# VHH binders against EG45-like domain containing protein 2 (EGC2): the designs that were tried, part 9

Target 1, 105 residues: EG45-like domain containing protein 2 (EGC2), of Arabidopsis thaliana (Mouse-ear cress) (q9zv52)
Amino acid sequence: AQGKAVYYDPPYTRSACYGTQRETLVVGVKNNLWQNGRACGRRYRVRCIGATYNFDRACTGRTVDVKVVDFCREPCNGDLNLSRDAFRVIANTDAGNIRVVYTPI

## First folded at step 6 (VHH)

Design p25 (framework vhh_7ubx_2)
Fold by ESMFold2-Fast, scan of step 6:
Structure p25 (fold): chain B 105 residues (1-105), chain A 121 residues (1-121)
Amino acid sequence: as target 1 above (105 residues)
Amino acid sequence: QVQLVESGGGLVQPGGSLRLSCAASGFTFSSYTMTWVRQAPGKGPEWIATIYSGGSTMRDDSTKGRFTISRDNAKNTLYLQMTSLKPEDTALYYCARVEGYYSDSGEFDYRGPGTQVTVSS
């Protein structure tokens, strides 16, 4: 699937699924992916395909695997709210909002 | 009630600088993505820059070397620092709160009345 991704900052200690967790490559998902919490623990492989809004070289060309640990509440500016640790693997954090391809793993 | 009030506009000579401010009230400012938009006489609105709740920014390529967006969450204030101003920058500048998922440039639920910037001798 395709969608948009934004990021949030550490510490990742107030997560809807587990409260706290060891992993830092984590994601909060918007209502359409949340499924009343059944999404907790699901994993996605995410690749940046660009920031289409006048930002050159947004993507690093890498992929990142993330675990769903949180719900992205309004205001949620993407389908995926990636941890900063996850976002920086795939994109320049200055882009802020990126187009992504994400697939279940 | 949500309120956004811009200030800092005025008349400036080409090559000059201005710093615009947008004072926000009535919502949790730190949780929202904010944007600056301008509208010149007889033209449609033009997106300038966005700053996300986490602090990262996205800027229009034509102005990003001259304009810098920033925020101060403790003061509920959004800023636009403008340098090397040109006559073509003459416009009404307004700030806006971006709607959740529809945070693509130009999609917002509240905007301020704007502050006029005129670049002329």
Scores: ipSAE 0.000, ipTM 0.147, lowest interface PAE 14.4, mean pLDDT 80

Design p26 (framework vhh_7ubx_2)
Fold by ESMFold2-Fast, scan of step 6:
Structure p26 (fold): chain B 105 residues (1-105), chain A 119 residues (1-119)
Amino acid sequence: as target 1 above (105 residues)
Amino acid sequence: QVQLVESGGGLVQPGGSLRLSCAASGFTFSDYTMTWVRQAPGKGPEWIATIYTGGSTMRDDSTKGRFTISRDNAKNTLYLQMTSLKPEDTALYYCARVEGYYSDYFDSRGPGTQVTVSS
């Protein structure tokens, strides 16, 4: 599946699924993926395919595995709201909003 | 005591320009990602633009050709420059501080400034 990803900054302490968790490679998902909380604990492998706007060298070429811990309610700026820790693995945080391929694992 | 106060709204004719300001106090402004959001009567909130601590920006595709977000950390102020305004831009515009970001959770939001585009 393809989508857009943005990020949020630590602390990751208001997670809808668990409140707080030890993992920092986490994601909040848009309502289409949330499924009334059934998404909690799902894992995705995410790869950056470019910025959503004109930005040179947005992607690092790496992938990251993330766990769904939160809900990103509208106005949600992407399909995936990655933790900053997760976003920086796959992309330059200055890009801010990126196109991604994500696959359930 | 985080406080955000918007100003610069008003009545403007189609094709006009307006610059909105958001004065921040009670926190270290330069350490936070900031955003502009608008809400038209009878509609939900619509995200317009975000500016990160490093100065890079992200803008909604529908408005990015006409709107520019910027910040002046020395003055603790966030700006939205709006050009080629349309009646569809009529809305309450507010700024928000983004930390531990969730789309429906802003640490702080201003009361907003009304922009009305009509002829």
Scores: ipSAE 0.000, ipTM 0.168, lowest interface PAE 13.8, mean pLDDT 81

Design p27 (framework vhh_7ubx_2)
Fold by ESMFold2-Fast, scan of step 6:
Structure p27 (fold): chain B 105 residues (1-105), chain A 120 residues (1-120)
Amino acid sequence: as target 1 above (105 residues)
Amino acid sequence: QVQLVESGGGLVQPGGSLRLSCAASGFTFDSYAMTWVRQAPGKGPEWIATIWSGGYTMRDDSTKGRFTISRDNAKNTLYLQMTSLKPEDTALYYCARVEGYYEDSAFDIRGPGTQVTVSS
């Protein structure tokens, strides 16, 4: 699947699924992926395919595996709200909003 | 300073076991996929396994029954547990930080390696 990703900042301590968790490569998902909390604990492999606007070299070429720990509350600016730690792996944080491919693992 | 340092190599008899460690410093360890690679004298490098922060692993089919990759993000350490070692496993083993797409991989930083010798 394709979608948009944005990021949020640490600390990742107010997660809807677990309150807090050890992992920092985490994601909050918007309403269509959340499914009343059934998404908690799902893992996705995510790669960047470009910015949502004209931004040169948004993608690092790296892939990141993330665990769903949170709900991206409205207004949610993407399908995936990646932790800054996760977003930084796949993209330049200055791009801010990117197009991604994400695959369940 | 970004650094990877391997340890745990040495001499072992065929059929023996070793656990290799890779200590990472200078970067956010759990933000990167990590890999083990080996290189025997006169041979090209051979990928062994890659592990992401969530514990998902990709492993080479020829070694996956004998080798297990794992990580401890709290200790910034990557491990390779090796069992049923064979003389053909003799090589320099090094860890590397992965930078690349899901469909491919590239290494941007690697350690100096630790030598594993399986006596004939």
Scores: ipSAE 0.000, ipTM 0.114, lowest interface PAE 16.5, mean pLDDT 81

Design p28 (framework vhh_7ubx_2)
Fold by ESMFold2-Fast, scan of step 6:
Order: C-alpha cells, then structure tokens, then sequence
Structure p28 (fold): chain B 105 residues (1-105), chain A 120 residues (1-120)
C-alpha cells in the first residue's frame, strides 16, 4: 500500500496499545489502518519514495520494519506516524513528510 | 523557502482582547498543522495551541478557555484570538509550521514573533 509518513520524537512511551513500552522502531497509524485497535502489534516494512513537497533527496534508499504501538489521532498529518528512529532509517528528517510504500510482514 | 510573519501584538489592558495573525508563504499552507508558542522573559517556550489541516485543534489546558486558534486557508493565515488577557500573558508570541504529529517540540520553522504586553 502507499501512503504518507511523518514522525514523532522520543520518548515513545505514550502507547495506546501497550502503555509503557521500550521499542524504538515503532509507528502510530491513522484511523483507517487502526481498526479499533486491531492493528496493535502488526508489523510493516516501510520504504520512502520521496517527499510530499519539493525536497530533493529525501529518501535514504533503505527500508525499516516497524511495529504498530499507537494511534495517530485525527487529524493526522500522514497515514503513518513513525518514530524518529524509524524515520531516520528511510529518510532525511528535514523532509518531515514523505510518501511511502508499506507492506505487512 | 518557508516564511512566517506574525503581527497583531501590542500593549493592552488586563481584561482586554487581541487577535494575532501569522502570514505564511513558501509551502502549501492547507496541508500542514500550524501552532502558536509564546516565550516570556526569563522563561522557556510554552506551547499554546495547534490547528491541524482538517481544522481540529489541540490547546494547552491553562489557556484553552481564553484563547482560540483558527486558520483561513484561502489567505494562508493563522490566527490566535485572545480574550480576558492577564499580565501573565505578556510574552513574545511565535507562529510555527508543524512537520511531525507528536512533536510537541517540532517547530521546524518559526517566525520572528510579535510582542504582547498586558499592563495597566
């Protein structure tokens, strides 16, 4: 599936799924992916395909595997709200908002 | 180039009202969440409110009864409507573009600010 991703800063201890948790490669998902909490614990492989606005060389060319631990409450700036640790693997954080391909694993 | 310019500050008496404006350019304004932050002399920055692209708002509990954030996407302008102003509201008020949703500190671009002074 394709969508948009943004990021949030550590600590990642605010988690709708698990309360207090220590994983750093995590994601909060938008309402249509959340499924009333059924998304908790799902894992996605995420790849950057470019910025959503004019930003050259946004993507690193790498992929990252993330675990759903939180809900990106409406309004949400993207479909995936990646931890900053996860976002940094796939993209330049200065881009801020990127287009992604994400697949269940 | 992202550019933000605040205006509308000034000297006002306690109990007064004031509307701050932030003119935005260099990005698609309607696609981004926007926020207001203030900084009083000798204190760190305090988040006031965020308005998302869809119009929903999040507001700091201490000011949410007196301050309202709003936006006009046709004019690329963000507003802060302030009522029942107190001397404690005296601060430099900044407009910022939000890049990340949980980033309570994600002020990726800030304007120069507009001074609000509440004094008799």
Amino acid sequence: as target 1 above (105 residues)
Amino acid sequence: QVQLVESGGGLVQPGGSLRLSCAASGFTFSDYAMTWVRQAPGKGPEWIATIYSGGSTMRDDSTKGRFTISRDNAKNTLYLQMTSLKPEDTALYYCAKVEGWYSDSGFDYRGPGTQVTVSS
Scores: ipSAE 0.011, ipTM 0.127, lowest interface PAE 9.4, mean pLDDT 79

Design p29 (framework vhh_8h5u_2)
Fold by ESMFold2-Fast, scan of step 6:
Structure p29 (fold): chain B 105 residues (1-105), chain A 123 residues (1-123)
Amino acid sequence: as target 1 above (105 residues)
Amino acid sequence: EVQVVESGGGLVQPGGSLRLSCAASGFTFSDSSYTMGWYRQAPGNQHERVAIIYSGGSTNYPDSVKGRFTISRDNAKNTGYLQMNSLKSEDTAVYYCARVEGYYSDSGEFDYWGQGTQVTVSS
C-alpha cells in the first residue's frame, strides 16, 4: 500500500494501545488503518519513495519495521505518524512529509 | 478555518531593520504536511517569493534577500517571523504570509494568503 508519512517526537508515552512501551520504532495510524483498535501490535515495513513536495534527496534508501502503538487523531497529516526514530531511518527529517510504501509483516 | 494574519510592517530608512509576524490559526507549524512562506508584491510587479520554511526547519531564499532576511517560527505561539535587515528601497512592498500545502512553487498558487502588511523603505 502507498500513503503519506509524518513523524512525532519522543517521549513515545501515552499511546492509545499500551499507554507506554519500550520500543522506539513505532507508529500511530490513521482511522482507516486503526480498525477500532485492532491495529494495535501490527507491524509494517516502510520505505520512502520521495517527499510530498519538491525536496532534494528526501529518502535514505533504507527500510524500517514499525509497530502500531497509537491512533493518529486529527490533525493527522499522514496515513502513518512515525516516531522520529523510525522516520529518520528512511528519510531526512527536514523533508517532514513523505510518500511511503508500507507492507504488513 | 485556516487563517494567517500578518503584522509588523512600517516605514524604515535604508539600512534599517523590521520584524514581520505571521499568526496562524486552523493549522500548526509543527504539522509536517505544510510549509510556511513569505511573499511580497510592489505596485506593478509580480508576486515574488521572499522566504520559505519547511515543517522540518529547512529554509530557502532568493538571491535578492539571501543573507539579509531570516525566516523562523515559534511553535509554542504558532507564529512565523521574517527578520529583515539591511533594508533597501527595492524591498518596499506589501508582504504576505502564505501556507503552502504539499508541493512548493516560487510563483505558484498558495494554499492561503493573508491580508498583507506594508513595508516602506524610504529616507
Scores: ipSAE 0.000, ipTM 0.138, lowest interface PAE 13.5, mean pLDDT 77

Design p30 (framework vhh_8h5u_2)
Fold by ESMFold2-Fast, scan of step 6:
Structure p30 (fold): chain B 105 residues (1-105), chain A 121 residues (1-121)
Amino acid sequence: as target 1 above (105 residues)
Amino acid sequence: EVQVVESGGGLVQPGGSLRLSCAASGSIFDSEYYAMGWYRQAPGNQHERVAIIYTGGSTNYPDSVKGRFTISRDNAKNTGYLQMNSLKSEDTAVYYCARVEGYYSDYFDYWGQGTQVTVSS
């Protein structure tokens, strides 16, 4: 699936699924992916395909695997609200909002 | 809990310079995690962003202030700055600093009282 990704900053301690967790490669998902909390613990492989606006060299070319631990609360400007740790694996954080391909794993 | 205090405003003549400071009591402007911006509001207007510094260190300015304003921060002092040169009457406003969550968002986590800048002969 294709969508948009944004990021949120540590500490990752107010997660809707678990409160806290060991992992830092985590994601909050928007309402239509949340499924009343049934999304908790699902994993996605995510790669960047470009910024949502014109930003030179937004993508790193790498992929990241993330675990759903949170709900992306409004205002949610993407399908995935990646942890900063996860976002910077796949993209320049200065791009802020990127287009991604995400696949369940 | 957390306080943000802007300072450095005042009355200056056109062509003059001012340096604004923004001090925080917490890690609001920690460059490892947060972008920081300067915003202004003239009477009757909405807030306008005049400078932002991102977590990667890049900066952005609207055309109205490009080349005249420079944003910076000192993480060790938990302080942000706005250097304003070649000031114009149009720059008259109350200036605020804020934490910004991401390049796409001007979501304000913290607001200070602002500092008044008046550019007049």
Scores: ipSAE 0.000, ipTM 0.121, lowest interface PAE 15.4, mean pLDDT 77

Design p31 (framework vhh_7qbe_3)
Fold by ESMFold2-Fast, scan of step 6:
Structure p31 (fold): chain B 105 residues (1-105), chain A 119 residues (1-119)
Amino acid sequence: as target 1 above (105 residues)
Amino acid sequence: QLQLVESGGGLVQAGGSLRLSCTASGFDYTMGWFRQGPGKEREFVASIYSSGGSTYYADSVKGRFTISRDNAKNTLYLQMNSLKSEDTAVYYCAAVEGYYSDSGEYDYWGKGTRVTVSS
């Protein structure tokens, strides 16, 4: 699937699924992916395909695996709200909002 | 029709501070700041929801810049501290309708205000 990703900052301690968790490669998902909490613990492989606006060299070319631990509450201008740790693996954080391909693992 | 007017730009020495303002008319919007430096593409700086409760920052400005809004005055602010020469850019105020968070797809733009940081 294709979608948009944004990021949030540590500490990752107010997660809807577990309250807190040890993993730092984590994601909050928008309401259509949340499925009343059924998404908790689901994993996605995520790759950046570009910024949502004009930004040179947004993507690193790398892929990251993330665990769903949170709900991206409205307003949420992305399908995935990646931890900063996860976003930094796949993209320049200065881009802020990126287009991604994400695949269930 | 939403009108956005930036002000507060100017010349400042590295390590200095500057506050940008953007006065808007019209409805409640998610608002943000973008910038475009010499020879660079336009990039995201910071955004704030219409409620003022949620803020987002580009990594390069986090800890140095603070976005805020005064809804009674329809004014958006960007407090810029610890300025670096790479912060030299035209800064644009932008707005988008709805409950959007982080901000690549803005619909309304100001004309920009120039910030030059000297070493």
Scores: ipSAE 0.000, ipTM 0.109, lowest interface PAE 16.6, mean pLDDT 81

Design p32 (framework vhh_8h63_2)
Fold by ESMFold2-Fast, scan of step 6:
Structure p32 (fold): chain B 105 residues (1-105), chain A 122 residues (1-122)
Amino acid sequence: as target 1 above (105 residues)
Amino acid sequence: ELQLVESGGGLVQAGGSLTVSCAASGFTFSDYTMGWSRQAPGKERELVAGIYSGGSTYYADTVKGRFTISRDNAKNTLYLQMNSLKPEDTAMYYCARVEGYYDSSGYYFDYWGQGTQVTVSG
């Protein structure tokens, strides 16, 4: 599936699924992916395909695997609210908002 | 160059209806979550309604069932239809562009318009 990703900063201590968790490669998902919490613990492989606006070299060319630990409340400017740790693997954090491909794993 | 310009505010009797509009320019409107926030004197700004690029909507409990948010991507325009207005709805209404939801504490707005005043008497 394609969508948009934004990020949030550590500490990742107020997660809807677990309160806290040891993993830092984590994501909050929007309502259609959340499924009343059934999404907790699901994993996605995420790849950056560009910034949503004109930003040179937004993507690193890498992929990141993330675990669903939180809910991204509407309005959420992306399908995925990646941890900063996860976002910086795939993209320049200065881009802020990126287009992604994400696949369940 | 990035602009959000609200219009349509005014004075309305309690129980009445009003539509406010927001003309957006200087960015790819269809790519952004947009919202309507309001601020009454002495109060914090409150997000009352939001709409994703794909059309999914959010409403604050205070307006759910009374207000309807919509967008016209071809016209770069955001709308808020307000029904069954109450004196408590009196506020400046701001069109907002949403940058992201950065944690469970709230929303990150990166642009606001200058606002349009809605006054409900009665």
Scores: ipSAE 0.000, ipTM 0.138, lowest interface PAE 13.8, mean pLDDT 81

Design q01 (from d05, 23 letters changed; framework vhh_enristomig)
Fold by ESMFold2-Fast, scan of step 6:
Structure q01 (fold): chain B 105 residues (1-105), chain A 121 residues (1-121)
Amino acid sequence: as target 1 above (105 residues)
Amino acid sequence: EVQLLESGGGEVQPGGSLRLSCAASGSTFSSYAISWYRQAPGKQREWVSTIYSGGSTNYAESVKGRFTISRDNAKNTLYLQMSSLRAEDTAVYYCARVEGDYSYWGEFDYWGQGTLVTVKP
């Protein structure tokens, strides 16, 4: 599936699913992906396909695997709210808002 | 903006039971996942349980089968029913709500005052 990704800053100690977790490659998901909490623990492989606006070299060309640990309540600015650690793997954080392909694993 | 107020703590003997309450004011909380956390003296705050807007629940391994989280959306109140209490459950218990866009550190509603639970040996 395709969607948009934004990011949030550490510490990742207030996650809706678990409160805290050892992983830092984590994501909060928008209501349509949340499924009343059934999304907790799901994993996605995420790749950047470009910024949502004109931004040179937004993507690193890498992929990142993330675990769903949080809920991104409306109004959520993307489909995925990636940890800064995860966003940095796939994109320049200065881009801020990117288009992504994400696949369940 | 929401304010959270915990209550129901106290002293109890090992094997005993307590019910904690968390009252929300200022807005409705039925659309959010709400969690219980605890902090023992000298230790980091740890997650205990979460209840989601649809009613599904999740628990830390250390409390599974002993604690039950529930919510009353009409009263804007969250509960934690604790049974078979152990000395290691001694802590200040907090309720917390997390909100949407987390692009900024500190955008979480962790304003409960906490309620002390003491399990005496």
Scores: ipSAE 0.008, ipTM 0.114, lowest interface PAE 9.0, mean pLDDT 77

Design q02 (from d05, 17 letters changed; framework vhh_gocatamig_d2)
Fold by ESMFold2-Fast, scan of step 6:
Order: structure tokens, then sequence, then C-alpha cells
Structure q02 (fold): chain B 105 residues (1-105), chain A 121 residues (1-121)
């Protein structure tokens, strides 16, 4: 599936699934992916395919595996709200909003 | 220490135009998302428009086509061009900056003092 990804900063506390967790490669998902909390603990492999606008060298070319721990409440700026740690693996944080391919694992 | 200072507010008649400016001091903001919010008397603060570091924008439905947000990273400034102003646009307008957290446009790291826009005849 394709979508948009944005990020949020540590500490990754106050998550909807677990309150807190030790993992830092985590994601909050938009309402259509949340499924009333059934998404908690699901994992996705995410790859950057470009910025949502003209931004040179947005993608690193790497993939990252993330665990769903939170709900990205409306108004949510993307389909995936990646932890900053996860976003930095796949993209330049200065891009801010990127297009991604994400696959369940 | 980062400070945001809004300017450009004033009294205009319905159908008029205004440009609001927000200047950041203390550091450059090329990597940050910036937004304009407004708060009318007796109402909650609401997002008007936002702009990501690379120029991608978001707008509230009621202002789409009338307002344009832009940024000038060399001047550490963000602007809101407001056209076809309506009485309902009367509010204090606030500039806000996010340092790398784009999850929710209702939560920001830094807020300015606000500038009053009054639309009446």
Amino acid sequence: as target 1 above (105 residues)
Amino acid sequence: EVQLVESGGGLVQPGGSLTLSCAASGSTFSSYALAWYRQAPGKKRELVAGIYSGGSTVYMDSVKGRFTISRDNAKNSVYLQMNSLRAEDTAVYYCARVEGDYSYWGEFDYWGQGTLVTVSS
C-alpha cells in the first residue's frame, strides 16, 4: 500500500496501545488503519519513495520495520506517524512529509 | 531562545485583503514546519494553514482558495496572504513552529503573541 508518512519526537510515551514501550522504531497510524486498536502490535516494512513536494534527496534508499504503538488522531498529517528514529532511517527529516510504500510483515 | 513575532493585522472591510507576517528570531527555521492559527472570541484556537519545510501546504476548508501560506527561509519568515476576507475571519492570528514533530497540527513547540484581524464595515 502507498501513503504519506510524517514523524513525531521522543520520548515515545503516552502511546494509545501500551502507554509506554521500550522500542523506538514505532509508528502511530491514521484512523482507517487503527481499527479500534486492533492495529496495536502490527508491524510494517516502510520505504520512502519521495517527498510529497519537490525536495532533493528526501529518501535514504533504506527500509525500516516499525511496530504500531499509537493512534495518529485527526487532524493527522499522514497515514503513518513514524517515530523520529524510524523516519531518519528512511528519509531526511527536513522533508517533513514523504510518500511511502508500507507492507505488513 | 526562539521568539515568533506576528505583524500585519488590522481593520479591513469584507472582500478586502491583508498579508500577515511572522518573523522568527534566535535561529533559522528551514527544517521546521510552520503554521497560522486563529482564535475568535469565545471559540477554540483552530488551524488556518500550515507549511512544511520543503513547501508542502495544508489549509482549513473554509479558507481554501482565499488564503495562501508561504515561507522565506532566508528571512526566517512565514506569511499568510488573505483575500476575500469575511466577517467570520475576525480573530487573533497566531504563528506557530514545530521542531520536527508533524503528527498533529494542533500541538506546537513555539507560539507567537498574536496579531488581531478585524473584518467589518
Scores: ipSAE 0.013, ipTM 0.222, lowest interface PAE 8.4, mean pLDDT 79

Design q03 (from d05, 22 letters changed; framework vhh_7ubx_2)
Fold by ESMFold2-Fast, scan of step 6:
Structure q03 (fold): chain B 105 residues (1-105), chain A 121 residues (1-121)
Amino acid sequence: as target 1 above (105 residues)
Amino acid sequence: QVQLVESGGGLVQPGGSLRLSCAASGSTFSSYAMTWVRQAPGKGPEWIATIYSGGSTMRDDSTKGRFTISRDNAKNTLYLQMTSLKPEDTALYYCARVEGDYSYWGEFDYRGPGTQVTVSS
């Protein structure tokens, strides 16, 4: 599936699923992916395909595996709200908002 | 301490233009995403635009054709250029620094007191 990703900063302690978790490669998902909390614990492999807005060389060419631990409330500016730790693996954080391909694993 | 102070508001005629400024102090402005938000009396806050540290922007669809967000990191200043102003744009405009969830416009750790924009004939 394709979508947009934004990021949030540590500490990752406001998680809707677990409150707090040990993993730092985590994601909050938008309402249509959340499914009343059934998304908690799902894992996605995420790859950056470019910036949403004008930004040269946003993507690193790497992929990251993330675990769903949170809900991205409306108005959510992306489909995925990646931890900064996860976002920086796949993209330059200065891009802020990126287009992604994400697949269940 | 982080301090944000808005300026540039005032009374303008419909169809007019106005430029708002937000001066930041007390932290490394250039490292943070900055946001403009407005609130009319009796209504909830409405997100207008965010600009990230690298210069990329995200804008509300209803205003993005008329409003432009920009920043000058050397001056620690955030701007909102508003054109083709309408009576519906009348509101208190304030800037905010986003530290946590960059996707949620209602969560601001630091914001200014705002500058009033009134669009009236």
Scores: ipSAE 0.000, ipTM 0.217, lowest interface PAE 12.1, mean pLDDT 79

Design r01 (framework vhh_enristomig)
Fold by ESMFold2-Fast, scan of step 6:
Structure r01 (fold): chain B 105 residues (1-105), chain A 118 residues (1-118)
Amino acid sequence: as target 1 above (105 residues)
Amino acid sequence: EVQLLESGGGEVQPGGSLRLSCAASGFTFSSYAISWYRQAPGKQREWVSTIYSGGSTNYAESVKGRFTISRDNAKNTLYLQMSSLRAEDTAVYYCARVEGDYGEFDYWGQGTLVTVKP
């Protein structure tokens, strides 16, 4: 599936799924992916396909595997709210908002 | 107005059992994952268990096999059945609806005290 991704900053210790947790490659998902908590613990492989606006070299060309640990409540600026650690693997953080392909793993 | 009200705490001897309840109001209870957390004196608040809207459950390693989380959607009530209680289970237990990145829309109850002492 395709969607938009933004990021949030550490600490990532608080989460809707687990309350507290120590992983750094994590994601909060928008309501349509949350499915009343069934998304908790799901893992996605995410790749950047470009910025949502004009931005040079937004994507790194790498992929990142992330675990769903949180809910991105409306208004949510993307479908995936990636940890900064996860976002910087796939994209330049200065891009801020990117288009992504994400697949269950 | 989202409200969560815990009850059922008390004093119990090691090996004993208690059932905690959490009465929820102000939201569509059946649509949300609801969790139990606890905070022991002088320690950080820790997650205990979550039950999701679909009925699946997760538990912290320290309580697996001893605690059982359940919900009654018709009564808007969450339960935590605690058995084989240990001194280290002594804590204030909180019912919570944790939402949003970084707890942006967290809702917590007032807590109920569980004391395990011989």
Scores: ipSAE 0.000, ipTM 0.124, lowest interface PAE 16.0, mean pLDDT 81

